# Designs tried in a protein design chat: VHH binders against q9p7j3. Part 36

Target 1, 174 residues: q9p7j3
Amino acid sequence: MILPLFPETQVHVFVYENVSNCAAIHEQLISQNPIYDYAFLDAATILYKKQVYSAIIRALEDRRDEQMKTKTIHSEVILSLSPKTEISSAFRQFSMTKKSKNIVVVKIDSKLTEEEEFERLDKLVEGNRVEFSDEELQKLIDFKVLKKNYKLDPSTLENPLASILSSIALRGYS
Short names: E, the ipSAE of ESMFold2; O, the ipSAE of OpenDDE; V2, 0.75 times the mean of E and O plus 0.25 times the DockQ between their complexes.

## First folded at step 4 (VHH)

Design h1 (framework vhh_8emy_2; at its last look DockQ between E and O 0.02; V2 from the best seeds 0.00; counts 0 for: pae E 16.8 > 2, placed apart)
Fold by ESMFold2-Fast, scan of step 4:
Structure h1 (fold): chain B 174 residues (1-174), chain A 118 residues (1-118)
Amino acid sequence: as target 1 above (174 residues)
Amino acid sequence: QVQLQESGGGLVQPGSSLRLSCAASGFTFSRYWMHWVRQAPGKGPEWVSSIYTSGGSTNYATSVKGRFSISRDNPSKTLYLQMNSLRPEDSAVYYCARDFYLPSEDVRGQGTQVTVSS
């Protein structure tokens, strides 16, 4: 994917459903195994492609401006999904857990092609890869989780896109 | 095994300065970003500041930018927070935290109480 504000930055986003080895992946993330240097998100928290892109753009802006609050660009993506700047809260809200069933995986600055990343990631994730599309994401979202994470009222929940994007863009200033 | 121990808090008047310290042990301190987080009575934890592994890059919450300065000494495995121009709103328990990928790795110390009042 090519981002208009960061055309030199290589970005890949993958979606997996029915993942059976989330506990094993979680252990690798805890041990900081560099093979697992991706942002692993719980798909229950992601409703739109634009939600993921907005978090990626915010993380890249923070890296460009030397304003990153976390160790890696991938952890910065996870933080950037949260409407607050509190790191542990963001990870509790958006990171995959050992109990996750569907995940969204982001890779930034890959030295591999998208196809090569697919092959590598398919060896790490025991699940079914699906298209990164609003249609597929809408099948995996948990609206109770979304409402809680972005503090949406019932009216906003009917059309939450603008509220979510505003929360991501204005993180730390709202 | 991983331990973080904060110190340097106390009761001070508005406009005063305090320097907080955090002694780290049980992990390779120089490989981790470090953070200061605070929690005021009745409120959730609020991120205050972060520092890169070498100390070459720092970040601050808007509420403390220009008043607080984070630094680290990797040889002594110590993290610092220099707090200037303290306000009553800065009153909180201050925690030193190791950067983490997942919340299950959330390592923070026991905290040091800062109270700013006249």
Scores: ipSAE 0.005, ipTM 0.179, lowest interface PAE 12.2, mean pLDDT 83
Fold by ESMFold2, look of step 5:
Structure h1 (fold): chain B 174 residues (1-174), chain A 118 residues (1-118)
Amino acid sequence: as target 1 above (174 residues)
Amino acid sequence: QVQLQESGGGLVQPGSSLRLSCAASGFTFSRYWMHWVRQAPGKGPEWVSSIYTSGGSTNYATSVKGRFSISRDNPSKTLYLQMNSLRPEDSAVYYCARDFYLPSEDVRGQGTQVTVSS
């Protein structure tokens, strides 16, 4: 997909359920294997497409403005999901772990079509691809984790997206 | 056609128990996490509880935690809410829902009335 403010930056987002090899992927990420240069998110922390798009846009804005805090654009996406300013806490809360079951995978600066990128990613991830949609994401979310990560109150149930975006904006993460 | 039908509501005294059921049809029930949402007269909707696809993880609003228990039976496509130690504040129409955003007309049922009064 192409974001309007970043017309030469191709972005792909994939969702996998029932992933059996998160521990193996995690080892490759720790080793900084360049074949695994994606943002691997725990789907238990993602409820909305807009949540992911907002993190992507923020990461791209920080790169454009030379304000990135992490080593890669993909690690910057992980940081950008967090309402907190601490890099290590953002990764603990949103990144895929060895114990994750479902994941959201982001590729920025892709030179491939979505299906070509999927073919490469599918060799790395042992799981079932599902559509990147609010419908599919709501099947994979852990609401306890979501509410803790964004400090959602029962009174915000009526509009949890606005509360999530406000938590990111108002608590001082650019 | 996606349909949800709630039942099991009624008029009860404080401290009583009640078990709500939600019969689902027209979609693959086992692939969706399910919710209970309630709405008291003149108030906005309030999330009550959620249960994930396998039933392995449950969440509750603070106001009902320890008193309510959500469960599901995927073979029979049925969602349940066991409500114990009922209080007057629990009086509401209870809806089961398929989506977190509070259901549209098509993805939540007609609701079942729960009234807790002495």
Scores: ipSAE 0.000, ipTM 0.134, lowest interface PAE 16.8, mean pLDDT 82
Fold by OpenDDE, look of step 5:
Structure h1 (fold): chain B 174 residues (1-174), chain A 118 residues (1-118)
Amino acid sequence: as target 1 above (174 residues)
Amino acid sequence: QVQLQESGGGLVQPGSSLRLSCAASGFTFSRYWMHWVRQAPGKGPEWVSSIYTSGGSTNYATSVKGRFSISRDNPSKTLYLQMNSLRPEDSAVYYCARDFYLPSEDVRGQGTQVTVSS
């Protein structure tokens, strides 16, 4: 996948359901294993493709502008999902946990094709790949968690996408 | 140096229309999301609308959806907000912003006052 404003940066996004080894993956992330150089997101917190894209774009912009708050572009993606400025909060809110069952995996700066990257990632993730689409994401979402993460209320639930994108874009403003 | 300058605000009656403009400079305008936010007296900042690419992705606050329209002209580095069917509750200082996650407020303009009153 190529983002229009970042044509030199290949981005791949994968969705896995029924992942059995999230705990193992999590341990590798804690140990900062370079083989696991991805953003591992809890799918329960992701409702829209545009949510993920927005976070990716923001992270890339931060990198471009030398304004990254985190150490890696992938961690910046996680941070960028959050309406909060605290890195720890962002990770608690959106990052894959040991208890996660469904995940969204983001790779930035890939040198591989989507299929090649999938083959590589498939060795790490023990689950079923599903389509990266709003339809599939909606099947995996936990609305309770979503509402909590973005403080959605009856007024904002009329347009959840707008609210989410607003939260991402306006982090730290109010 | 990032510079944003809002204009087009004023005093109007309910039901009227107003078009705000924001002149941007000091950065590659076309490569950024652009946003309108507003702040009314005694209230916190409120997000109004965002746009990524011209004719592309746009988003609106529920309170303004169907009434406001955001657009941009990348060659002139100008952001617009067409405000129709204005209401008293739309009264606020309207700011143009590139991003909000930086500590500095330099990524938004000085704002333009919009007052909707009978």
Scores: ipSAE 0.000, ipTM 0.205, lowest interface PAE 13.0, mean pLDDT 90
ESMFold2 (binder alone), look of step 5: mean pLDDT 81; pTM 0.828

Design h10 (framework vhh_8emy_2)
Fold by ESMFold2-Fast, scan of step 4:
Structure h10 (fold): chain B 174 residues (1-174), chain A 118 residues (1-118)
Amino acid sequence: as target 1 above (174 residues)
Amino acid sequence: QVQLQESGGGLVQPGSSLRLSCAASGFTFSKYWMHWVRQAPGKGPEWVSSIYTRGGSTNYATSVKGRFSISRDNPSKTLYLQMNSLRPEDSAVYYCARDFYLPSEDVRGQGTQVTVSS
């Protein structure tokens, strides 16, 4: 994947359903194993492709501007999904947990092709890969989680896209 | 340079079948997922189908599932879309794409017109 604003940055996004080893992956993330240097998101929190792209763009803008609040670009993606600036809160809201069943995985700055990253991730993730599309994401979303994470009221929940994007990419909308 | 050339479109009656082809050149075809995307007049691009690099895994939009089949032949660098039981709402320009998120000439071909009309 190439982003128009960051054409030299290689970005890959993968979606996995029915993942059976989230607990094992979570343990590797806590131990900071460099093999697991990806943003592992709980798919229950992601409704749109644009939601993920907006978080990636925001994280890349913060890196470009030397304004990252976290240690890695991948943790910055997780933070960028949150409407709050508190790192621990963002990770509790959006990061994969031991109990997650469906995940979205983001890789930035890969020197590998999408296929090579897929082959690598397929060894780490015990689940079924599906297309990164709004249709597939809408099958995995938890609207109760979405409402809580973005503080959506009933009127906003009917068309949450603009509210979600505004929360993520504030500099793009000001 | 990356080139994708679609063919096989045409004017057909509802219930007919068509097979679209896409000839790829200028990149290592076997290392990329490939996609079919369509665009009807006055509408944005709609993703239709995707196929894994080696052809084992396929995905389809709900609107075409059970009617369309995507396949590829890596030795000949060709992508196919078999379209069965065509409906008027399938009328669109069909594009072969390496990356359907950025629908530009660099990542998709010129398209092939499919018109389903009595």
Scores: ipSAE 0.000, ipTM 0.121, lowest interface PAE 16.7, mean pLDDT 81

Design h100 (framework vhh_8emy_2)
Fold by ESMFold2-Fast, scan of step 4:
Structure h100 (fold): chain B 174 residues (1-174), chain A 120 residues (1-120)
Amino acid sequence: as target 1 above (174 residues)
Amino acid sequence: QVQLQESGGGLVQPGSSLRLSCAASGFTFSRYWMHWVRQAPGKGPEWVSSIYTSGGKTNYATSVKGRFSISRDNPSKTLYLQMNSLRPEDSAVYYCARDYWSEGTPEDVRGQGTQVTVSS
């Protein structure tokens, strides 16, 4: 698929369930190993494809406008999922952890095709690939985590999409 | 049920103009960004143009910038693409697509579309 606002940008999103090596992946991320230059998200925090794409668009806008707050576009995606502008909080809320079991992986500016990225990621991630779809994401979400991250009340939690997307788009504006 | 019906295509000479229309039903048209996407034989889909909910903001692929103009009429739930100075490379089936989330990405395109052929 193409992003009309960023038609030259290659974007791939992958979902893995039942990942057994999250602790090893986490170690590579903190050591800043360039092989792991992806946004590794905890699937417990992602309810919709639109949520991920909204964060990607925001991160690409920040890069275009020379307003990135983090060092890489992938870190900027993680920050962009948060309704707050505080980097450490965003990473604690949305990044995969040593205890994660299901993850969403985003790659921006890939020189590889989607299939080639799958081959590469399958060497790094010990888990089962599933379709990047709202149906699959809804099997992996933790609604308690979602509620806390976006400050949703019970009425909003029944249909949270608009609130989540608004939070991502309006991050830093009150 | 979401329905999008394209029309206005045809066979024209290079340098000609055509106006494509897309009639929308089954959703609140005025709340969605809309897109035109085209696909030529043997090629993948190519995004052509986008228009925001009120029509106040538009975006165009580099290949059509300055020649094509996207517009919408929310009361009649219709999307338009005015195509000027048509070239053989514009030959394709043209599809309108609803925005995936009102953030500038078209939904996957399926269906009939409207054929534009620019030749001889």
Scores: ipSAE 0.000, ipTM 0.108, lowest interface PAE 18.0, mean pLDDT 82

Design h11 (framework vhh_8emy_2; at its last look DockQ between E and O 0.02; V2 from the best seeds 0.00; counts 0 for: pae E 10.8 > 2, placed apart)
Fold by ESMFold2, look of step 5:
Structure h11 (fold): chain B 174 residues (1-174), chain A 118 residues (1-118)
Amino acid sequence: as target 1 above (174 residues)
Amino acid sequence: QVQLQESGGGLVQPGSSLRLSCAASGFTFSNYWMHWVRQAPGKGPEWVSSIYTSGGSTYYATSVKGRFSISRDNPSKTLYLQMNSLRPEDSAVYYCARDFYLPSEDVRGQGTQVTVSS
């Protein structure tokens, strides 16, 4: 997939449920194994496709403008989901952990088709792939976590997407 | 009930200008990014422009940058697209959308036809 704002950048997003090896994946990530160069997100924190796309766009804007705060574009996506600028807080809130059960996986700057990237990723993740769709994401979300991460209140509950996207876009202004 | 109504299209000569409008109702307009997409006959949808909720940030496809200008008026719940220096390749039905449009998501307006022909 190509994002209109970044026509040279191919992006793939995958969703897995019932992942049994998050601890093993986590060990590879802390070892900085380049085979695992993806953004691994906890699906309990993701309600909308647009939430993920907006974080990707924000990360790519910061790369373009030489404003990245983390070492890789994938870690920058994790930061970009957060309404705050503190890196450790963003990772704690949005990254896959050893105890995660469902994950969203993002690959930026892919040189592979979606099918080819999936075949590679599927050898790394022991779980069931589901469609990257709002319908599937709604089944995996933890609304208590979502509300806490974005400080949602009654005034934003009619459609939390707008508040979430605002938080991503406005990070760094408050 | 969410409704979007585009207007302002027409048949014009190359080099002309048009201003498209999109009247929104049934939702809190100021809470949403708004987008313009276009679709020529027999082709898939093409993203044209996006604008942030407050109007503070705007984004354009490479093919229209410098010629098109997106704006919004939140009190009147209206989205605009100023199209200058129109070319035959701009001919399409133009839609406004409340959410970021991709092939897997809905386009909610009925559209307005823009035809650029000599």
Scores: ipSAE 0.007, ipTM 0.212, lowest interface PAE 10.8, mean pLDDT 85
Fold by ESMFold2-Fast, scan of step 4:
Structure h11 (fold): chain B 174 residues (1-174), chain A 118 residues (1-118)
Amino acid sequence: as target 1 above (174 residues)
Amino acid sequence: QVQLQESGGGLVQPGSSLRLSCAASGFTFSNYWMHWVRQAPGKGPEWVSSIYTSGGSTYYATSVKGRFSISRDNPSKTLYLQMNSLRPEDSAVYYCARDFYLPSEDVRGQGTQVTVSS
């Protein structure tokens, strides 16, 4: 995947359903095992490809402008999904938990091709890979979680895309 | 302090073989993916190969696949690159690199020069 604003930046996004080892992955993330240097998101929080891309673009803009609030580009992606600038809240809202069943995994600045990252992740994630598409994401979303994370009212839940993208792009300007 | 020290480079003729080594210290070597990266004069860095923590899975750039073999010895904390059928375009400084979750600085060694010419 090539981002028009960051054509030199290699970005890969993977989606896994029915993951059985989220507790083990979570333990590795807490211990800061470098093998797990990815943004591991709970798929229950992601409705659109554009939602993920918007967070990636915002994180890359913050890195370019030396405005990152977190230590890594991957943690900055997680923060960028949140409508708030509070790091711990963003991680609670969007990061994979020990109880997650479906996950979205983002890799930025990979030294490996997409196929090679998939082979690597196949060793780490015990689940079924599905296409990174709006169709597949809509099978995994939890609308109660989405509503809570973006503070959507009933009227915006019918067409939340614009509200979500505005929350990501305008994060902190409230 | 994390340290990586490469060795084994040299001047060889096309078609020759070389074996590069990387000695690691200052971290738990067996917990990290390891990589070989090369940089030719006037060019940016090019990824060459990667190896899983146990050594059970290896990955190669298309340009070197079938000619190079990456391996590791976790007890001795050493990474290797066996380079066969060397070509002039393989000429570069070769660096070993440690994979990392929260990178704050470069974790590459000083590099070892490989020159392939007749």
Scores: ipSAE 0.005, ipTM 0.148, lowest interface PAE 11.9, mean pLDDT 82
Fold by OpenDDE, look of step 5:
Structure h11 (fold): chain B 174 residues (1-174), chain A 118 residues (1-118)
Amino acid sequence: as target 1 above (174 residues)
Amino acid sequence: QVQLQESGGGLVQPGSSLRLSCAASGFTFSNYWMHWVRQAPGKGPEWVSSIYTSGGSTYYATSVKGRFSISRDNPSKTLYLQMNSLRPEDSAVYYCARDFYLPSEDVRGQGTQVTVSS
């Protein structure tokens, strides 16, 4: 997928459920294996497609403006999901862990088609691919985690997307 | 086609109980979170409660916590809301919904009116 604001940057997003090898993937990430050059997110923390896209856009904007706070664009995506400025907090909040079962995988600057990228990624992830949609994300979300991550309350649950997007957009401005 | 039909509303006195039902069809009910939302006259939609696909996880608005209980029967594709200790401020049209994001909700029923009055 090409984002209109970033026509030179191809982005792919995949969702996997019932992943059996998150621990193995996590070890590869710790080892900084270049084959695993993705943003691996815990699906329990993702409710909307727009949440993911907003984080991607924020990360790309930071890169464009040479204001990245993290080392890689993918880590910047993870940071961009968080309302907090602390990198460690963002990763703790949103990054895939060894205990994760469902994940959202983001690829920035892909040179492959979506299908080709999927074939590549499918060799790394042992799970079931599901559609990247709000409906599928809704099945995987942990509301407790969501509420905690974005400090949602009953009033914000009327429009949680707006609250989430505001948190992403306004990070560092409070 | 996706359909949701609420029932069980009515006029009751404060302190009384009601049990709402929502009959779902046209989709795999057991694969989706389900939600109750309500809207009172002159107010925006208010989230009331949510339940996970298996029914193992339930969530409630602070205003109804301890009084309302959400449940579901996946075989019959039915969502329930047990409302106890009803208050006048609970008066609203109650909707069952498949979408969590209320303003962008695509699938909900016609609603059932709940009126709590002396």
Scores: ipSAE 0.027, ipTM 0.276, lowest interface PAE 5.2, mean pLDDT 90
ESMFold2 (binder alone), look of step 5: mean pLDDT 82; pTM 0.840

Design h12 (framework vhh_8emy_2)
Fold by ESMFold2-Fast, scan of step 4:
Structure h12 (fold): chain B 174 residues (1-174), chain A 118 residues (1-118)
Amino acid sequence: as target 1 above (174 residues)
Amino acid sequence: QVQLQESGGGLVQPGSSLRLSCAASGFTFSNYWMHWVRQAPGKGPEWVSSIYTSGGSTDYATSVKGRFSISRDNPSKTLYLQMNSLRPEDSAVYYCARDFYLPSEDVRGQGTQVTVSS
């Protein structure tokens, strides 16, 4: 995808369901293995494509402005999904865990095509790839997790998009 | 066998300083982010600080920013937490951790008790 504010930045997003090796992937992420330099998100936390792209844009803005709070652009994406700026909270809320079954994987600054990245990820992720679309994401979301992460009340749960996007854009504000 | 051993805790007065150490063994220390996590009685674990593999990048919880400094010595496989201007609310058992910021119990050391009271 081409981002209006970052047209030179290569971005790929992949969605996998029924992943059987999340514990193994988690171990590689903890060891900072460069082969696993992606943002691995729990799909239970992602409702819309715009949610992911808003976090990517915020992370790229922080990198441009030399304001990144984490070591990699991918960890900055994870932080940017959180309405607060505490790194531990963001990772707890949005990162893939050893028990995750459905994941969203983000790659920034790839010099590879989407097809080539898929071939690489196919070797790392033991699951079924599905389309990165609002329809597919809505099959994998956990609304209890979403409500907790963005502090949504019952009146916003039926149409939470605007609330989620404003939380990402205004990180740390009401 | 992966082992993490914390030390340096104690009883101090408000405004005092302490330096915590964590000795790591059984894994390639230089390949891992390292973290400090604390747990006060009756509360869940709270992430305190993290340090990148080389030591070039650090991060801190808002509650300790400007008072605590995390560092590491990869040749000696040791993680440090320099704690300055200690407050009563800093009283907790401090754990060294190899996993994500709120690590599982299996990858924590035994902890070192810090008590800040007058």
Scores: ipSAE 0.005, ipTM 0.172, lowest interface PAE 11.6, mean pLDDT 81

Design h13 (framework vhh_8emy_2; at its last look DockQ between E and O 0.02; V2 from the best seeds 0.00; counts 0 for: pae E 12.2 > 2, placed apart)
Fold by OpenDDE, look of step 5:
Order: sequence, then C-alpha cells, then structure tokens
Structure h13 (fold): chain B 174 residues (1-174), chain A 118 residues (1-118)
Amino acid sequence: as target 1 above (174 residues)
Amino acid sequence: QVQLQESGGGLVQPGSSLRLSCAASGFTFSNYWMHWVRQAPGKGPEWVSSIYTSGGRTYYATSVKGRFSISRDNPSKTLYLQMNSLRPEDSAVYYCARDFYLPSEDVRGQGTQVTVSS
C-alpha cells in the first residue's frame, strides 16, 4: 500500500490471531534481529484501521521532519500510537508481549508486494492471518485496555475513534 | 459469575414505545457503569446509552437523544431503557453490557430483538 502523502514509502499491515510463538518473536525483537524488522503490536490494543494508519502517518511525518524520538521507524509507529511521550510507556501500552495471542504487524519501507511480504512474514509468525479490517480488529480488542490506554469514558463512547485520533495527533501538546 | 439478561423487545410500529429491562447478577451492580448497545443486521455494533453507578449521569448517542432514556435500580440490580418515538432504523438486537461499545464483549447478555416496522 502506498500512502498518498508518502508516495515513496510502501506500507503493509497484517493481522494474526491465535499466534503461538509471540514469546519467540519477542526474544528476537529484544535481540534486534534484523529479520524481524516490523512493528509488532498487541491486537488487544487496536480497535480501528485508522488508528494504525494515524500512527504510521505520524511516524512518517516525524521521520520526514527529522523529529523521530525512537531509533527506528517501526518503534516510532509504536510510540505514535500512544497519547504519552514516554517511549517505555508506549511500548508497554501497545507493543506485542510474550503473552500476546493476537497481533498487528506493520511494515514500513517494504520493497516487496503485499503477497511477497506476507510470505516472508508468514515464516516468522505462527498464527492465522485475518483481514485487516475494523470488523476483525473489534473481535480481538480488549476494551479495558483500550479505555485505559486512551482514557476513554462515557463522554467519548459515541465516537471513540475521534478520541483516539486526537490523542495520537496531540501527543506532547497537552 | 457475571450474568446479564435483557428483555422487553418485540415488534412494534413506528412512533411506538418500548421499555427494555436488564437483570444483572454475579457482580456488585451499583459499582459499575452500565451500557446499552445495539447491532442491526449487516451493521457494526452501535453504542446507545450509558449510566453512571448512582444514576445521576447519563449519556446518549446522538441518534437516540431526546427519544431514549436510560435508568437503573441498584437495589434490584436492574437496568432499563425507555425507547420512545421508535423508528425503523432503531431495529436491532439490544444488549445490556457492563463494558461499553460492542455486544461481543464478554460481559453482556444474549440480547433482545427490537423490530420497528409498519
């Protein structure tokens, strides 16, 4: 996928459910294995496609403006999901953990087609690929975690997406 | 174990009224916000209304504001939804939930069908 504002950057997003090897993936990430050069998100924290895209765009903008706060574009995506400026907090909030079962995987600067990237990623992730859609994401979400991460309350229930996007966009401006 | 049981749904004509009830058990009812959500065929789940623990604070979706009224009776552990001036677009399965937004949430009932049709 090509984002209109970033035509030179190809992005792919994949969703996996019932992943059995999150612990193994996590160890590779800790070791900074370049084969695992993705943003691995806990699907329990993701409700909308636009939430993910908003974070991606924010990260790309930060890179463009040379304002990245993290070392890699993928870590910047994770940070960009958070309403908080603390990197450690963002990772605790949104990053895949050893205990995760469902994940969202983001690839920035892909040189492969979506299918080719999937074939590559499928060798790393032991789980079932599902469609990247709001319908599938809502089956995997933990609303308790969502509410905590974005401080959602009954006043925001009609349009939680707006609240989430605002939190992402206005990070550091509160 | 947490249990929620909705009732009061049915087939009614546009402009009519219904009152939904939700019987709660298995948790301290008065300590939780309670919510109504609905889902129509082919559509995603939609938040309808929420009420604070004491009942003093209520919230409504724009689509139902002025027509629906949420209330609760903590001693009997019952949640209510008074639906007035019903419209065909209100047709859906209505769920009582301790957690908001989606009827797929584990802490919800089986739902009650509301059908508004001429």
Scores: ipSAE 0.048, ipTM 0.425, lowest interface PAE 3.5, mean pLDDT 91
Fold by ESMFold2-Fast, scan of step 4:
Structure h13 (fold): chain B 174 residues (1-174), chain A 118 residues (1-118)
Amino acid sequence: as target 1 above (174 residues)
Amino acid sequence: QVQLQESGGGLVQPGSSLRLSCAASGFTFSNYWMHWVRQAPGKGPEWVSSIYTSGGRTYYATSVKGRFSISRDNPSKTLYLQMNSLRPEDSAVYYCARDFYLPSEDVRGQGTQVTVSS
């Protein structure tokens, strides 16, 4: 995909359901294995494609402005999903855990085509790849997790998109 | 103020054991993953081990797996690293860390020197 403000940046997003090896993937992420240089998100935390894209755009803006708070653009995507700028909290809230069953995987600045990344990820992830679409994401979301992560009240929970996007876009505003 | 204070390092012979301790203060220790990271002179930091908030899950670098054991005592806010069968390659300053994903750790202590030499 091409982002209007970042037309030269290659972005790929993949969704896997029924993943059986999250514990093994999590171990590789903790060890910072470069083969696993992706943002691995728990799909229980992602409701919309726009949620993921907003976090990606924010991370790319922070990189452009030399304001990244984390080691990699991929960890910056995870941080950018959080309404707060506290790094350990963001990773606890949004990153894949050993107990995750469904994941969203983001790759930025890939040296590979989308098809080549699919082939690579299919070897790393033991699960079923599904379309990156609002329909598929809405089958995987946990609304209790979403409500807690974005501090949604009952009035926003039924239509949370604007609240979520605002939280991502304005998190760093003083 | 968040503080981490490592101790237990020293000069030992190959094959020896050491237990490192890290005393934490200024944050809710039980809410955080904790990590051990080491750095040898002229080299970048190397992740050694991680432990989940409850102590129920542990992870190790392949270079130390089977020789080192990470543990924590949440009531005393202390992290431990039991190092067995020490090798010259294990010589480094060992740091206790709250977050490993940062370009420089979110929180690191001052470190404790481990030297394995004959």
Scores: ipSAE 0.000, ipTM 0.148, lowest interface PAE 13.3, mean pLDDT 82
Fold by ESMFold2, look of step 5:
Parts: C-alpha cells; sequence; structure tokens
Structure h13 (fold): chain B 174 residues (1-174), chain A 118 residues (1-118)
C-alpha cells in the first residue's frame, strides 16, 4: 500500500483478534529482535483506520523533517497516536502489552507485498487476522480507554473522529 | 449517496492562474482529508495535493509546490485548488478525491479538464 504523501514508502497494516502470545511477542520487542520490527498496537485503543494512517503520516513527516523523538519509525508511530509528546505515556497508552488480546500491526518501509508480509507476520502472531476496517476495529475498541486517551467528553462525542485526528495532527503545534 | 463534482477547468495560456472547485455531498465532509489527483494522457494518476480535515495542514507534490494552493470550506463542503504559474505539463483531468488511501478506498469525482497551451 502506498500513501499519496509518501509514494516511495510501502506500508502494511494488519489486525489480529484473540492473540494468545502477546507476552512472547513483547519479550522479542524488548530484546530488539529485528524479525519483530513492526509497530505493535493494542487494538483496544484504535477505533478508526484514519487514526492509524494519521499517526503513520505524522511519523513519516517527522522523519522527513528530522524531527523524530524516538529511535525508530515504528516507535514513532506509537508516539504519534498520542495527543501528548511524552514518549513513556504514549507507549503505556497505545502499545501492545503482555496482556493485550487484540492488536494492530504496522510495517513501514516494507520491501514485501502485502501477502508476503502477512506470511511472515502470521508466523509470529498466534491469533486470527481480521480485515483492517472501521467495522472490525469498532468490535475491538475499548471506548472507555479511547475517551480517556483523547479526552473525549459529551462536547466532543458528536465528531469523535475529527477530535482524534486533530489531536494527532496538532501535537506539539500549540 | 457520496458525490464529488469538480469544476473550474478550462483552456488557458502558460503562466495563467486557474481555480478549481469540488462540491461534496453524501458524507461528513469535515471528517475526511481531501485530495487533488490529476491524470494526463499516457500517464497514470498523479497525486497533486492533500489537505487536513480542518484545513490546518496542506501537502503538495514536488512538481506543484510553491505554485498550487489547496484549501477547503467545511461549512459549504467545498474543496479548492488555486493553480498559479501554469505550465503545459500541468495539462490533465483533475479529480477531487476523498481519503488518501489509494487505490481501493479512495472516492473520486468526475474530473475537470485543464489545458495549458502555448
Amino acid sequence: as target 1 above (174 residues)
Amino acid sequence: QVQLQESGGGLVQPGSSLRLSCAASGFTFSNYWMHWVRQAPGKGPEWVSSIYTSGGRTYYATSVKGRFSISRDNPSKTLYLQMNSLRPEDSAVYYCARDFYLPSEDVRGQGTQVTVSS
């Protein structure tokens, strides 16, 4: 998949439900195993495809402009989901944990087709792949977590998507 | 029903300016990034410009940066492209597109022809 703003950067996004081995994946991420070089997100925090794509674009913009705050593009995606600039808070709020059940997985700078990347990833994740769609994401979201992460209240619930995207896009520009 | 309708194209001289409009209906316009894409004869679709949901950030292909300006008016559900210093290589059919997730998830308009002839 190619994003219009970054035509030379191939990106793939996968969604898995009922993942049984998040603890094992987490250990591999801590050990910096290059086979696991993906952004692993907790699907309980993701309601919209645009939420993920906006974070990817923000991370790629910051890389292009040499303004990244983290050491890898995949960690930058995790930071970019957050309305705040503090790295540890972003990872606590959005990253997959050992106790996560459903995940969204992002690969940036892929040299593989989507099917080839899926075949690789499917050997790492013990779970059921579902479509990356707003329909499937809404089944996996924890709305209480979403509201807390983006400070959504009754005054913002009319247009939660616009509020979320603004938080991602405008982080650090106030 | 989702509809996008481009207008404002025409035949102009090199160095001229032209303003394209795109009227949107059938979806919550303010929730979507909007894009301009163009297609010249013998070429595939070429991304031109994108704009945030709020209009607060704009993006341009290198070939048009500094010459084109994208804008939007969310109350009237209208997207604009101001094209300055037009060149013959800008000649194309210009499309308004919803979403920047090419190709399968984008929504495109009907197109408006821009021709720049010396």
Scores: ipSAE 0.006, ipTM 0.226, lowest interface PAE 12.2, mean pLDDT 83
ESMFold2 (binder alone), look of step 5: mean pLDDT 83; pTM 0.843

